# VHH binders against Phycocyanobilin:ferredoxin oxidoreductase (pcyA), part 24

Target 1, 241 residues: Phycocyanobilin:ferredoxin oxidoreductase (pcyA), of Prochlorococcus marinus (a3pcf5)
Amino acid sequence: MLSESLTKTKLTDPLILDLLQNIRKHRSMLEDLKSIKIDPNLTNIISNEIGRELYIENEFHKAKGFRKLHIEVAEFSKNLRILHCVFFPDPKFDIPIFGMDLVKINDIVSAAIVDLSPASQNQALKYEKLLSGVDKSSFTSLREIPKWGRIFSNNVFFASLRNKSEKNDFCSVVDQYLSILIKLSKKAKPEFNEEIIQERIDFQKNYCAQQMKNEKTSMVLLKYFDEKWVNNYIKTVLFDF
Below, E stands for the ipSAE of ESMFold2; O stands for the ipSAE of OpenDDE; V2 stands for 0.75 times the mean of E and O plus 0.25 times the DockQ between their complexes.

## First folded at step 19 (VHH; framework vhh_8cml_1)

Design k2 (from k1 with Y109H; at its last look DockQ between E and O 0.01; V2 from the best seeds 0.00; counts 0 for: pae E 10.6 > 2, placed apart)
Fold by ESMFold2, look of step 19:
Structure k2 (fold): chain B 241 residues (1-241), chain A 120 residues (1-120)
Amino acid sequence: as target 1 above (241 residues)
Amino acid sequence: EVQLVESGGGLVQPGGSLRLSCAASGFYFEDYAMGWFRQAPGQEREFVAYISSRGSTTYYSDSAKGRFTISRDNAKNTVYLQMNSLKPEDTGVYFCARDFDWESGWFDHWGQGTQVTVSS
């Protein structure tokens, strides 16, 4: 008899799998890592309707210093593949937001973005030199940050990836950004001043609000689901704050 | 309904000791970190001590370090604050608080408080 143990992760794209392995490896280094139970109807969504094939898988965790560690893998109509990952800090800890998105259309990565985005006033001063030291010289198709992207650090990486070498180099950039995040998280101590914590909450609320302005996410989901479902998914799963 | 009930406050001489208790109910206590805060007359509420859900990690304000000890007993759903070498500046209402849920990042429930007075 055949096992369906791989049904949860149907997507077999090598770049996405390499990024997933890298992200999960770094996640496993976090102290007190725990899975977060979420509605099974939102965790794994599969449709095999011809012409409207769809797979969405979500993982949620928390750990010391992180209120929500989210990974989403999606494939739409066999040609659009998305890896979305956001690690949200616990506002008691002065840790930046890790955000990474990969959008792949057939074999072309149209968008690859990674950042350690500030989650408190002046936070970027603590790590900007480390991010700027990451070698990004091999990329040929750097993209301009959108207007809503004021939430990002000065070292946000945004590019299209044209070939296998650039895809491998992007994996290296992600690995280095995650390594820096882990280092920052290990040194962070909790804050208990109510006003400082509220500032950090406000930074994360702004991050989520600005990310919801990405119309491309809504447009893709609306092809498969009605507006009510899409709004619930975006607010509950993707940018819940 | 989440409930936190402090007890053990009272009047004590400078240099004395006092042990506060906070009885928790209405939630899975072992899943949450806990804190103690205090509020002196005319002042804002200030942090005193914090303990992780498993009790393995503790943090203290500068004024509490070396004099106060936070502990918990998950079997009794209770968090404690042992206060030694008490000073008049420790006078105030002491509140226990439950750690933030993963979305809010803020302590989301508070007890009614217990009065501690260090005088004479």
Scores: ipSAE 0.005, ipTM 0.452, lowest interface PAE 10.6, mean pLDDT 84
Fold by OpenDDE, look of step 19:
Structure k2 (fold): chain B 241 residues (1-241), chain A 120 residues (1-120)
Amino acid sequence: as target 1 above (241 residues)
Amino acid sequence: EVQLVESGGGLVQPGGSLRLSCAASGFYFEDYAMGWFRQAPGQEREFVAYISSRGSTTYYSDSAKGRFTISRDNAKNTVYLQMNSLKPEDTGVYFCARDFDWESGWFDHWGQGTQVTVSS
């Protein structure tokens, strides 16, 4: 049985903790940072059913230039751990979409992804050089981006992490990407042209639509929740526009 | 809905060959690594072969190595297992499987399986 919890579950994974700390640090640097109140039932989800233990913790914030800052930490059956983070820009601002995902199965980091995805046409040109300058040479298990991943920048990072060194390096990569995001956010000014704003909206809609093609998320959740719940969670919590 | 449907199993004599097929649907096939597993009577399901999403990487169990070949046709959403020099110990139900996280090496979805019987 699933239950709502007002308290967060104890997180013990060192890598996730490090990344989370890094993300929160950068988040705190954003102007006008505020928490967003969401359905309590979707904030902390816990099940202690033997063999189907899970917890999902969601953090939602907004800031100047960002309509939604989302951090999700989850553990399923004590062997699958997920850190999911998406910072959705306010379409009024020329800011890319920050996305970071970590999937850990037992002791193996199966997937580590980080990107500043463009939220408008040619936006990536503004920060491409900065991202390309981030050293990623230490990673031995780069992964191919799925077809739906056309939403990502040319500098999307995607890899399995094989050892402690690579895990540490990934933290560094994430830190650098976040730093770039913060710089971009500080320079961004509100836009009033409706056409420009609409384009940015469309890009974010597309970003969300493409992300929802990732069956992994639904497959995991469907083991614990019914289809209606899963669809709602994905569409309204994870990838809304 | 993710579906995997195996075919090509049957009865064959020792030393014979079979080619198994697995038709996939309900997901972006070309994005996922695939695998073959088998389960002999009274035994646990065991890994047989792995192929990456683009087919550039393959792995085999020790028992399969040198005799079996995994391949895929992404245009047909199909993964294959060519089995040569079959032995009685290869008898079992063969399952096609989808990688959990595209190319994680973990599998969480299987077909119903196809029976392979090697007997004189």
Scores: ipSAE 0.327, ipTM 0.679, lowest interface PAE 1.9, mean pLDDT 92
ESMFold2 (binder alone), look of step 19: mean pLDDT 85; pTM 0.862

Design k3 (from k2 with S52Y; at its last look DockQ between E and O 0.01; V2 from the best seeds 0.00; counts 0 for: pae E 10.7 > 2, placed apart)
Fold by OpenDDE, look of step 19:
Structure k3 (fold): chain B 241 residues (1-241), chain A 120 residues (1-120)
Amino acid sequence: as target 1 above (241 residues)
Amino acid sequence: EVQLVESGGGLVQPGGSLRLSCAASGFYFEDYAMGWFRQAPGQEREFVAYIYSRGSTTYYSDSAKGRFTISRDNAKNTVYLQMNSLKPEDTGVYFCARDFDWESGWFDHWGQGTQVTVSS
């Protein structure tokens, strides 16, 4: 039986730890950072069933300019490790959506993706030059963005990581993207025009809708949970608006 | 270490049947889609069948459709290829392969292969 646990699991994966450290560092730089109370049953999920061991840890925060800062760390059957992070901006602010995902099976990083996705029309024009300046030349296994990935910026990074060097480089890329996000957030001022705000809301709704087309998350979760639970988790925890 | 070991190949008459097995180890088998390929002498390796990680979705080459069935037993870490109504043109080495990223269609590990010979 899956149970809520007040005890955090000990992460031992060095890459995930490095990325987490980096993400948390930048998160701490946000103004008016506060924790968000979420359903305790969804904060720490643990199962010790032999052959079906899993843990999911969720961190939820808000900050000035951000309605939801979400970090998810998960391990399944002691083999599959996932780091999922999305920073959703407050639609009152001209800030992009930060997204980062890492999927690791054993020592292989199958998927590493990071982006500042535009949260309004033409928003990407404001920071695309900064993103394009990030060096990504060391990666040998770039992956194609899925069709639903139109929500991403022109500078979305998506790759498999083949070795330690590429893993380190990915950490650097994530760091740079986060740094850019922080800079943008500091410059952003609250908007009061309802039309502008509504556009931003619509962009985030679309972002969430498109992300939910990614079946990989559901595929993994469905091995351990029923469909109802999985759908609820995806809609309410991962991609809500 | 990821390992794939095929078995079940052999000599069979036209119209006969064979069941191939591929035993997997060294990875969480249930998370990966698996495929069967074959290679005839002097020919390129070609796709035969594909099965999703949970076994609910399968794909077949045109040549295999209606005659071959791919299945898996995740409890045994094994993928199977039931081959019926075999033809001489089905002769070749059959390979099991692991999909790199569940259903990416990119295969990153291969077995040693098992010989299938269909001859009168």
Scores: ipSAE 0.024, ipTM 0.375, lowest interface PAE 3.5, mean pLDDT 90
Fold by ESMFold2, look of step 19:
Structure k3 (fold): chain B 241 residues (1-241), chain A 120 residues (1-120)
Amino acid sequence: as target 1 above (241 residues)
Amino acid sequence: EVQLVESGGGLVQPGGSLRLSCAASGFYFEDYAMGWFRQAPGQEREFVAYIYSRGSTTYYSDSAKGRFTISRDNAKNTVYLQMNSLKPEDTGVYFCARDFDWESGWFDHWGQGTQVTVSS
């Protein structure tokens, strides 16, 4: 179900809108979709202070197999736009974490990241070849993620996007990664063995911990809010496991 | 205070039927998924059945599928396990457990259990 969405967006950026449409389409295919209530003070954040304009909108859902489906859209001072999306699996299901981040400065996409990150021991073996089969040959500005911390799969996609063609191709990569996620989720059977579930919880906790250390959003938010507020936002909204 | 109280256990002949109940109190029952587990002497606790908070989605262990049915009555704050075609292997203590609708990875509260004995 989509009726409990709390999203209001003022964005006119074509790439962000295309990605949102793609993500929302795949989200709508999930069984037992339900909006999650979130603190209203954290859901829609607007500042019209000149030189420090800010707009943040959050959507939270859950569904069969997924404990949290999160989309964040942010615009800072009209020049910096961020789309962040993470689908966290229910640890009872052996489903990877879908993560996607887009950072756009003016008309340049400085970072476009998408992955199906492993959420259990040896999980990547189930889908690694499917991800490697996604055509990524058209991108000219591929970027490397450091291997320390290893929360991402071997097929994490990370690039700067230089033109309209590469932006369209990134939308295609995201669509294919989401399609693979949906297929994996349909094949997954629930696990109720406590030790196995705890392993999967630990994988997701590690993912969240590493994302907090690598999260550039904190630096941007600190220009607007004090450190205690920012830590609460990160822990409650972005990475809460 | 969260409480889960199982009842309906007892002695039954092979091939018989039994209906377990779990009365819940101290929380908004409608917000939680519920599960049944069992434990035979000297064995680990094992999964039997699971029901989503809205009652539309259920899961069963391989040994329970086709013989057992989990259901819930949100108006009565009660989850049930109908057990048919019982076998001696079904003997054990049956526990009711709650799960917050897929959000935690594991059940956070358990009942005291009710004994089910299937005698040959």
Scores: ipSAE 0.000, ipTM 0.405, lowest interface PAE 10.7, mean pLDDT 84
ESMFold2 (binder alone), look of step 19: mean pLDDT 83; pTM 0.849

Design k4 (from k1 with S56K; at its last look DockQ between E and O 0.74; V2 from the best seeds 0.00; counts 0 for: pae E 8.3 > 2, grease 25.6 > 24.2)
Fold by ESMFold2, look of step 19:
Structure k4 (fold): chain B 241 residues (1-241), chain A 120 residues (1-120)
Amino acid sequence: as target 1 above (241 residues)
Amino acid sequence: EVQLVESGGGLVQPGGSLRLSCAASGFYFEDYAMGWFRQAPGQEREFVAYISSRGKTTYYSDSAKGRFTISRDNAKNTVYLQMNSLKPEDTGVYFCARDFDWESGWFDYWGQGTQVTVSS
């Protein structure tokens, strides 16, 4: 049941370590938490080729109310670091999708994004005020949502982080979004109506399809792998449903 | 495949003007910030101008401020550099470049360049 892993990224990057510890703490609050075993050749990849060094590590779990709890830590050519996390709900439960990405280029956090994305029609109305109540006033470099980002809630947070204070504040936003998710998951009751369950499945399929339009992920991977492999990784590992 | 194709270079007298264009293809252009760089013979490539993905913010080198204007047309997948009051020091090959992440400052794709020559 040990879900913790030590990586060189965890040892060398305090922001990624703090976010990982926060995410893993909330994950540990979920009932019936179990690891999902995935082919390590697809999910734990290391290359030491000079000039093209690469490290990708994936953690997969499931729990009551959640079909897939995914964390990815990656480092590319020693200067690009990514923390990616998506918690996908079980469609039998009316729980939003938690999504969080951090992109660090050398010492600069170019992208920090977190959301509770709706997984059913009008679901965001149930938690929108809770998310809007999270203090985001300290951030100076808010970013525009990409065209494929219509899947996000009205309270999606997206910024570049300029200094240590903003990095700490981002950790606080993530903590509060996760706390709201955990509360929603504990109140959710199983659904038995197949039409409602299918609607929720369709929302998650759309989320995955739109996320696959994020060309930044494919552009990075294409520097190391061919297009066929990259498309398979994105569809099979990151956004399958 | 990402492609950036510059055009609009040429020979001009000092004090003249040119408008450079960079046609982009193979990616969702509106998601990327873009830059213009230049390279004089025997010198390293240097920054000229930068524009955010939606055109909200721009930044210029000290040598370009007040004379050059970067703009973009996301419907046409094109970034422009209007160059006014040209000086012989502006001579060089001008490249457009795509910022890897919206405003990261790491440029991962470059055009082949267009020659600008300012000579009397």
Scores: ipSAE 0.012, ipTM 0.393, lowest interface PAE 8.3, mean pLDDT 85
Fold by OpenDDE, look of step 19:
Structure k4 (fold): chain B 241 residues (1-241), chain A 120 residues (1-120)
Amino acid sequence: as target 1 above (241 residues)
Amino acid sequence: EVQLVESGGGLVQPGGSLRLSCAASGFYFEDYAMGWFRQAPGQEREFVAYISSRGKTTYYSDSAKGRFTISRDNAKNTVYLQMNSLKPEDTGVYFCARDFDWESGWFDYWGQGTQVTVSS
């Protein structure tokens, strides 16, 4: 059985650290930033079982315009590293969903994805031009978005990263996407129309539902946890509304 | 639950042909690259062939190149391995595998395998 750790494990992966720094920097720029208390058992999960070593660290915050800011850092069996970040907007605000995922297997970045996904109909039209202006020409291994990925914007970035240069460039891309998010958040005002709010709720629900079709997370977790735990974690911690 | 079930193995003479099939279930098949591996007696499992999720990209081990062809039918959730000009050294258990991260080149699920025996 995995035990809760009171001390956070220090990740030493330079790419993940750089990305974390960038994400936290932008997070700190949000108004009324507050920590959200969650189940301590789900905040810092550590196992030192030989052959099944893992740690999962979760950060949860809220801010003006955002109902949930989630950062997850995880390492499994010392060879699989994951950085997962989703900023869920408050449905009262016209703000897109920020999502970033990094999957690193050994020394290979298998997946690097970042997007501002629309959280309402036609919302993407407001910022797609800004995203399209982000230079992504240096990446040599772009990846196809899975079928469930229709939730993403037209400017979702998805690639394997092949070298240090591409890793650095990805950090830059993430930085620019976050900067755009911050700009949008600062301009957003609370909505009081219930129909508009409901639409935004529905979009986020759909976003979560589609994300849960990505079974790679569950498959990894199932090696370490039982099905009940995994399902709960995915539905309540990773993608909830 | 992810399942991979291989079929089509058997005994064949040198120079003969076999077509292996792998039926997949329990996941969005069309989103994942697939691969074939084999394991000869007393040997480690080795890579044979890879096919991307949409079948756009394939590559083969040196031993398989020119003789084997990997293909897939996403409508049937099936990946195939056409093996021609079989040699005794091709004898082994052949495994179908799913790519871990769609098209990462790492594999996480395997079938139980199907026996291929090439002998005169």
Scores: ipSAE 0.208, ipTM 0.609, lowest interface PAE 2.2, mean pLDDT 91
ESMFold2 (binder alone), look of step 19: mean pLDDT 85; pTM 0.860

Design k5 (from k1 with E103D; at its last look DockQ between E and O 0.39; V2 from the best seeds 0.00; counts 0 for: pae E 13.0 > 2, grease 25.7 > 24.2)
Fold by ESMFold2, look of step 19:
Structure k5 (fold): chain B 241 residues (1-241), chain A 120 residues (1-120)
Amino acid sequence: as target 1 above (241 residues)
Amino acid sequence: EVQLVESGGGLVQPGGSLRLSCAASGFYFEDYAMGWFRQAPGQEREFVAYISSRGSTTYYSDSAKGRFTISRDNAKNTVYLQMNSLKPEDTGVYFCARDFDWDSGWFDYWGQGTQVTVSS
């Protein structure tokens, strides 16, 4: 059912393209950026089965201060598009987790979320004012954070996007959050206290556990693949901490 | 993994009432909106009722408005459909369904269904 087409170009949504360009630009500013090698059969998945078309592309990198920089683009049956991006810090560095998710059903962005989530105790105090200063006044469909969102900062952005202007404004919010992340990463120094490092590991494990239970791409994949295959995808591709 | 189990169906006379329940497991129930659908023999599955994850917003089909009430108990991981003033045209298999992404309106998991029959 799955194969990679070497001769076929893929069309992507303009909003997703703009977000990808934004994310890749900021990623390129990180020191010692290096691709992480992952089995291509798990990271680039294409199916042209009529009525059940499937396209998934994953990018993995690491950099100074970051153990995993992950971008996932998924398209199902031409009408569901998901962009998932998480930048995980190296626990030796006091850097927050950057997370961004976009769920687009047909022409409607039902969920657009971005945050710099705390990866250590009291970390958010270091950047809360910078995030609160980002102009979010133009959005008309702000959404309340669900219970599982306790992993987010006080400045998590969550909205449905109704028109082109709000889509452009969301790109600007993402750009500003990434700019703040880059600033924080440049100031971070390695930590040597094992108890502090363990605290940061525990924060990231909790973040991953919540994300795994609510990660929409893997939930859709269970309709295409058996549980063993999907579990391998989750552990190899999405969350391995 | 994800399971939705409907119950409470049965045979009832016209004008009667039934309360359907749907027990959910394998996911964080309180983070998901839920819906009820029904299917008569030889017909396509049709929407009946929808409730948001927090229970604050509900939607009904035209045929269900004023007679059916959807509710949820997040402590028991259960969604309900109270059906009053039942008519023979309400006969069918009733399915519970989970919304894919909070309030997206795209349902990704379905129960096995429970039979509702309205006749004397």
Scores: ipSAE 0.000, ipTM 0.260, lowest interface PAE 13.0, mean pLDDT 83
Fold by OpenDDE, look of step 19:
Structure k5 (fold): chain B 241 residues (1-241), chain A 120 residues (1-120)
Amino acid sequence: as target 1 above (241 residues)
Amino acid sequence: EVQLVESGGGLVQPGGSLRLSCAASGFYFEDYAMGWFRQAPGQEREFVAYISSRGSTTYYSDSAKGRFTISRDNAKNTVYLQMNSLKPEDTGVYFCARDFDWDSGWFDYWGQGTQVTVSS
């Protein structure tokens, strides 16, 4: 049975903790950072059912230039751990979408992905050089981007992490991507042209639509929740707009 | 509904070759890595080969290495296992499986399998 908890579970995974610390650090650098109130039932979800233990912890914030800053930490059956982070820009601002996902199964990081995805046409051109300058040469197990991954930049990073060194390097990569994001955010000014704003809205809508094609998320959640709940969670919590 | 259907199994002499096929349906095939497994009589199911979603990465068990080749045609939603230089010890039911997330050990869907018998 699932229960809502106001108390966060104890997170013990070192890699996830390091990444969280990094992400939160950068988040704190954003102007006008505020927490967003969401449905309490969706903030902390905990089940202690034997064999089906899970917890999901969500953090939601907004800031100047960002409509939604989302961090999700989850553990399923004590062996699947997920860190999911998406920073959605305010479409009034020329800021890309920050996305980071980590999937850890037991001791294996099967998926580590990070990107600044363009939120308008040609936006990636503004920071492509910066991202390309990030050293990613140490990773031995790069992963293929899915077909729906056209939403990603040319510098999307996607890999399995094989050892401690690669895990550390991934943290560094994430740090650099976040630093670039912060720089971009500080330079961004509000837009008043409705056509430009609409384009950015459309890009984010597409980003969310494409992300929802990832069946892996639903497959995991469906083991613990009914379809209605899962659909709602994905559509309203993870990828809204 | 996710479905995996294996074919191409049969009886072959030692040193012979077989090509197995696995037809996939009910999911975005090109987004998933695929694998082949086999189960000999009285034995546990064992890994044989892995192929990434786009086919750029392959991995083989030690027993399969150098003799078997995994490939895929995403336009046909099919994964293949070319088996050469077959040995009696290769006898078993061969299963195709969908990898949840890149060699994670999490295969969430399996076919019914196809029998491969290597005998003189």
Scores: ipSAE 0.023, ipTM 0.501, lowest interface PAE 4.0, mean pLDDT 90
ESMFold2 (binder alone), look of step 19: mean pLDDT 85; pTM 0.860

Design k6 (from k1 with S52R W102F; at its last look DockQ between E and O 0.16; V2 from the best seeds 0.00; counts 0 for: pae E 15.7 > 2, placed apart)
Fold by ESMFold2, look of step 19:
Structure k6 (fold): chain B 241 residues (1-241), chain A 120 residues (1-120)
Amino acid sequence: as target 1 above (241 residues)
Amino acid sequence: EVQLVESGGGLVQPGGSLRLSCAASGFYFEDYAMGWFRQAPGQEREFVAYIRSRGSTTYYSDSAKGRFTISRDNAKNTVYLQMNSLKPEDTGVYFCARDFDFESGWFDYWGQGTQVTVSS
């Protein structure tokens, strides 16, 4: 039955639930929103093995302008919680990649990242002023972007979150980045030039390749599953472009 | 494939020194913080030392401060633990580990470990 209610009833972390509500609200604004069906053994994974408890839930959609809208919620051994969200554009549309990751260890947000990453040459020129206008001045624990971070925009946000005020402010940043994405998607028109479409495909392939080198959920999954299972999960669920 | 391979362990008398090495492969080593942990027989694995991605900032457990030094050589993809003034209580298997989320303090890949034995 209702996969959305399973996520709401299993995971009770207030910050993750607030972020999920905001993400789902913006997703609902997209035209022609449809669920994507994949292997149910990979979309909902629950283990109650004592000392190795785990819960993973995946939501997949597509919409006009977006080939894949993915939300992953995971909890490992009751102390590690991950919210991962990536909205991949349809290469026929000049829309950036929305990426958001939240990693909580116990009650500490060790990593919070959000970006509208460019998916075509010079795409960032269309939205960088909008992103730079988002107030980020309240954050005290900014983290450095890694060397592979060339896939991100100049306005990528990456921080640890130290208190409730910063957690609330991060929700606001995510909300504003999503609002900008929705505006861009409503303006985008289909492209028919095959060379331009191929450029956008290449940008997304590079994004996926770099992200697979540093994917956090799969690295944790190796503590629970063998490499064969984890590789299948990565290729089927996370980065399949 | 991420690999961490420790070496340099062995038998040492109290007061002696050892230098542990951890060769890393399969990831962009310079972008990750690294740590050393140890496990004595019948004990939980415990933190020893941590070095940030650029190698300018280090952290040590109370038992390691002043005696152990963590360092890294990004050109060789190697992290080191120089261990001086060794005590019998330092006996255990020493593990190299990679920080899960760049500097989260949650380590996601571990080496197989190298044995350090301090006996009279």
Scores: ipSAE 0.000, ipTM 0.143, lowest interface PAE 15.7, mean pLDDT 82
Fold by OpenDDE, look of step 19:
Structure k6 (fold): chain B 241 residues (1-241), chain A 120 residues (1-120)
Amino acid sequence: as target 1 above (241 residues)
Amino acid sequence: EVQLVESGGGLVQPGGSLRLSCAASGFYFEDYAMGWFRQAPGQEREFVAYIRSRGSTTYYSDSAKGRFTISRDNAKNTVYLQMNSLKPEDTGVYFCARDFDFESGWFDYWGQGTQVTVSS
């Protein structure tokens, strides 16, 4: 039986911890940072069933310029670890979508992705040079972006990490992307034009819709949960817009 | 049930060769990319080689480049690792892994591994 726990599990993965620290650090720099109350049943999910142990921890916040700051940490069957982070901007603000995902199986980082995805037409032009300036030359196993990945910027980073050095470098890349995000957020002013706002809404909706085409999350969750639960979780917790 | 079974490991002298095999079952093999990893005692598991689902693209670690060749036979549901010019530092347990995502290289299943020992 899945039990809801209000207590956070002890995360021990060094890479995930480092990334979390980095993400939280930058999150703390956001103005008017507040926690968002979400269904407690979806905040901390734990199962101790032998052979099918899992925990999912969700952090939800909002801030000035951001409607939802989401961090998910999950472990499945004690071997699959996931760090998922999406910072959704407030459509009133000209801020991109920050996305970061890490999939680790045992000691191998199978997938690491980070991006500032545009949330409006031509928005990426504003920060493309900044992202392109981030050094990514040390990575040996860059991955192809899926077809649904048209939502990503030209500077989306996606790779498997092959060694400790690359793991460290990825942390640095994430740090730099977050720093850029913070800079952009500080400069952003609220928009009052409804058409502009609507465009941004549409971009975020599309972002979510495309992300939901990714079967990876569903495939993992479906091993532990029924389809109804999984669909609800994806639609309401992960990509709600 | 997805299964990966490695074979072909053993003891070999420096400069020798081994061919590892990984027999896959329980899924549509041709749709999945496959990878080889290895783990030396007391070391972290490391990437060795990767092959796309239809074998058109391969990746190698720096250590493996020029010496190792990953290949696959989809008709036999098998991925191979030809290892030439083996060195003592190549000693370890070699694992076969399935790519969770057909295109993105998310590994989700692993074999039990096969021991490779390179020693004079």
Scores: ipSAE 0.016, ipTM 0.294, lowest interface PAE 6.7, mean pLDDT 89
ESMFold2 (binder alone), look of step 19: mean pLDDT 85; pTM 0.859

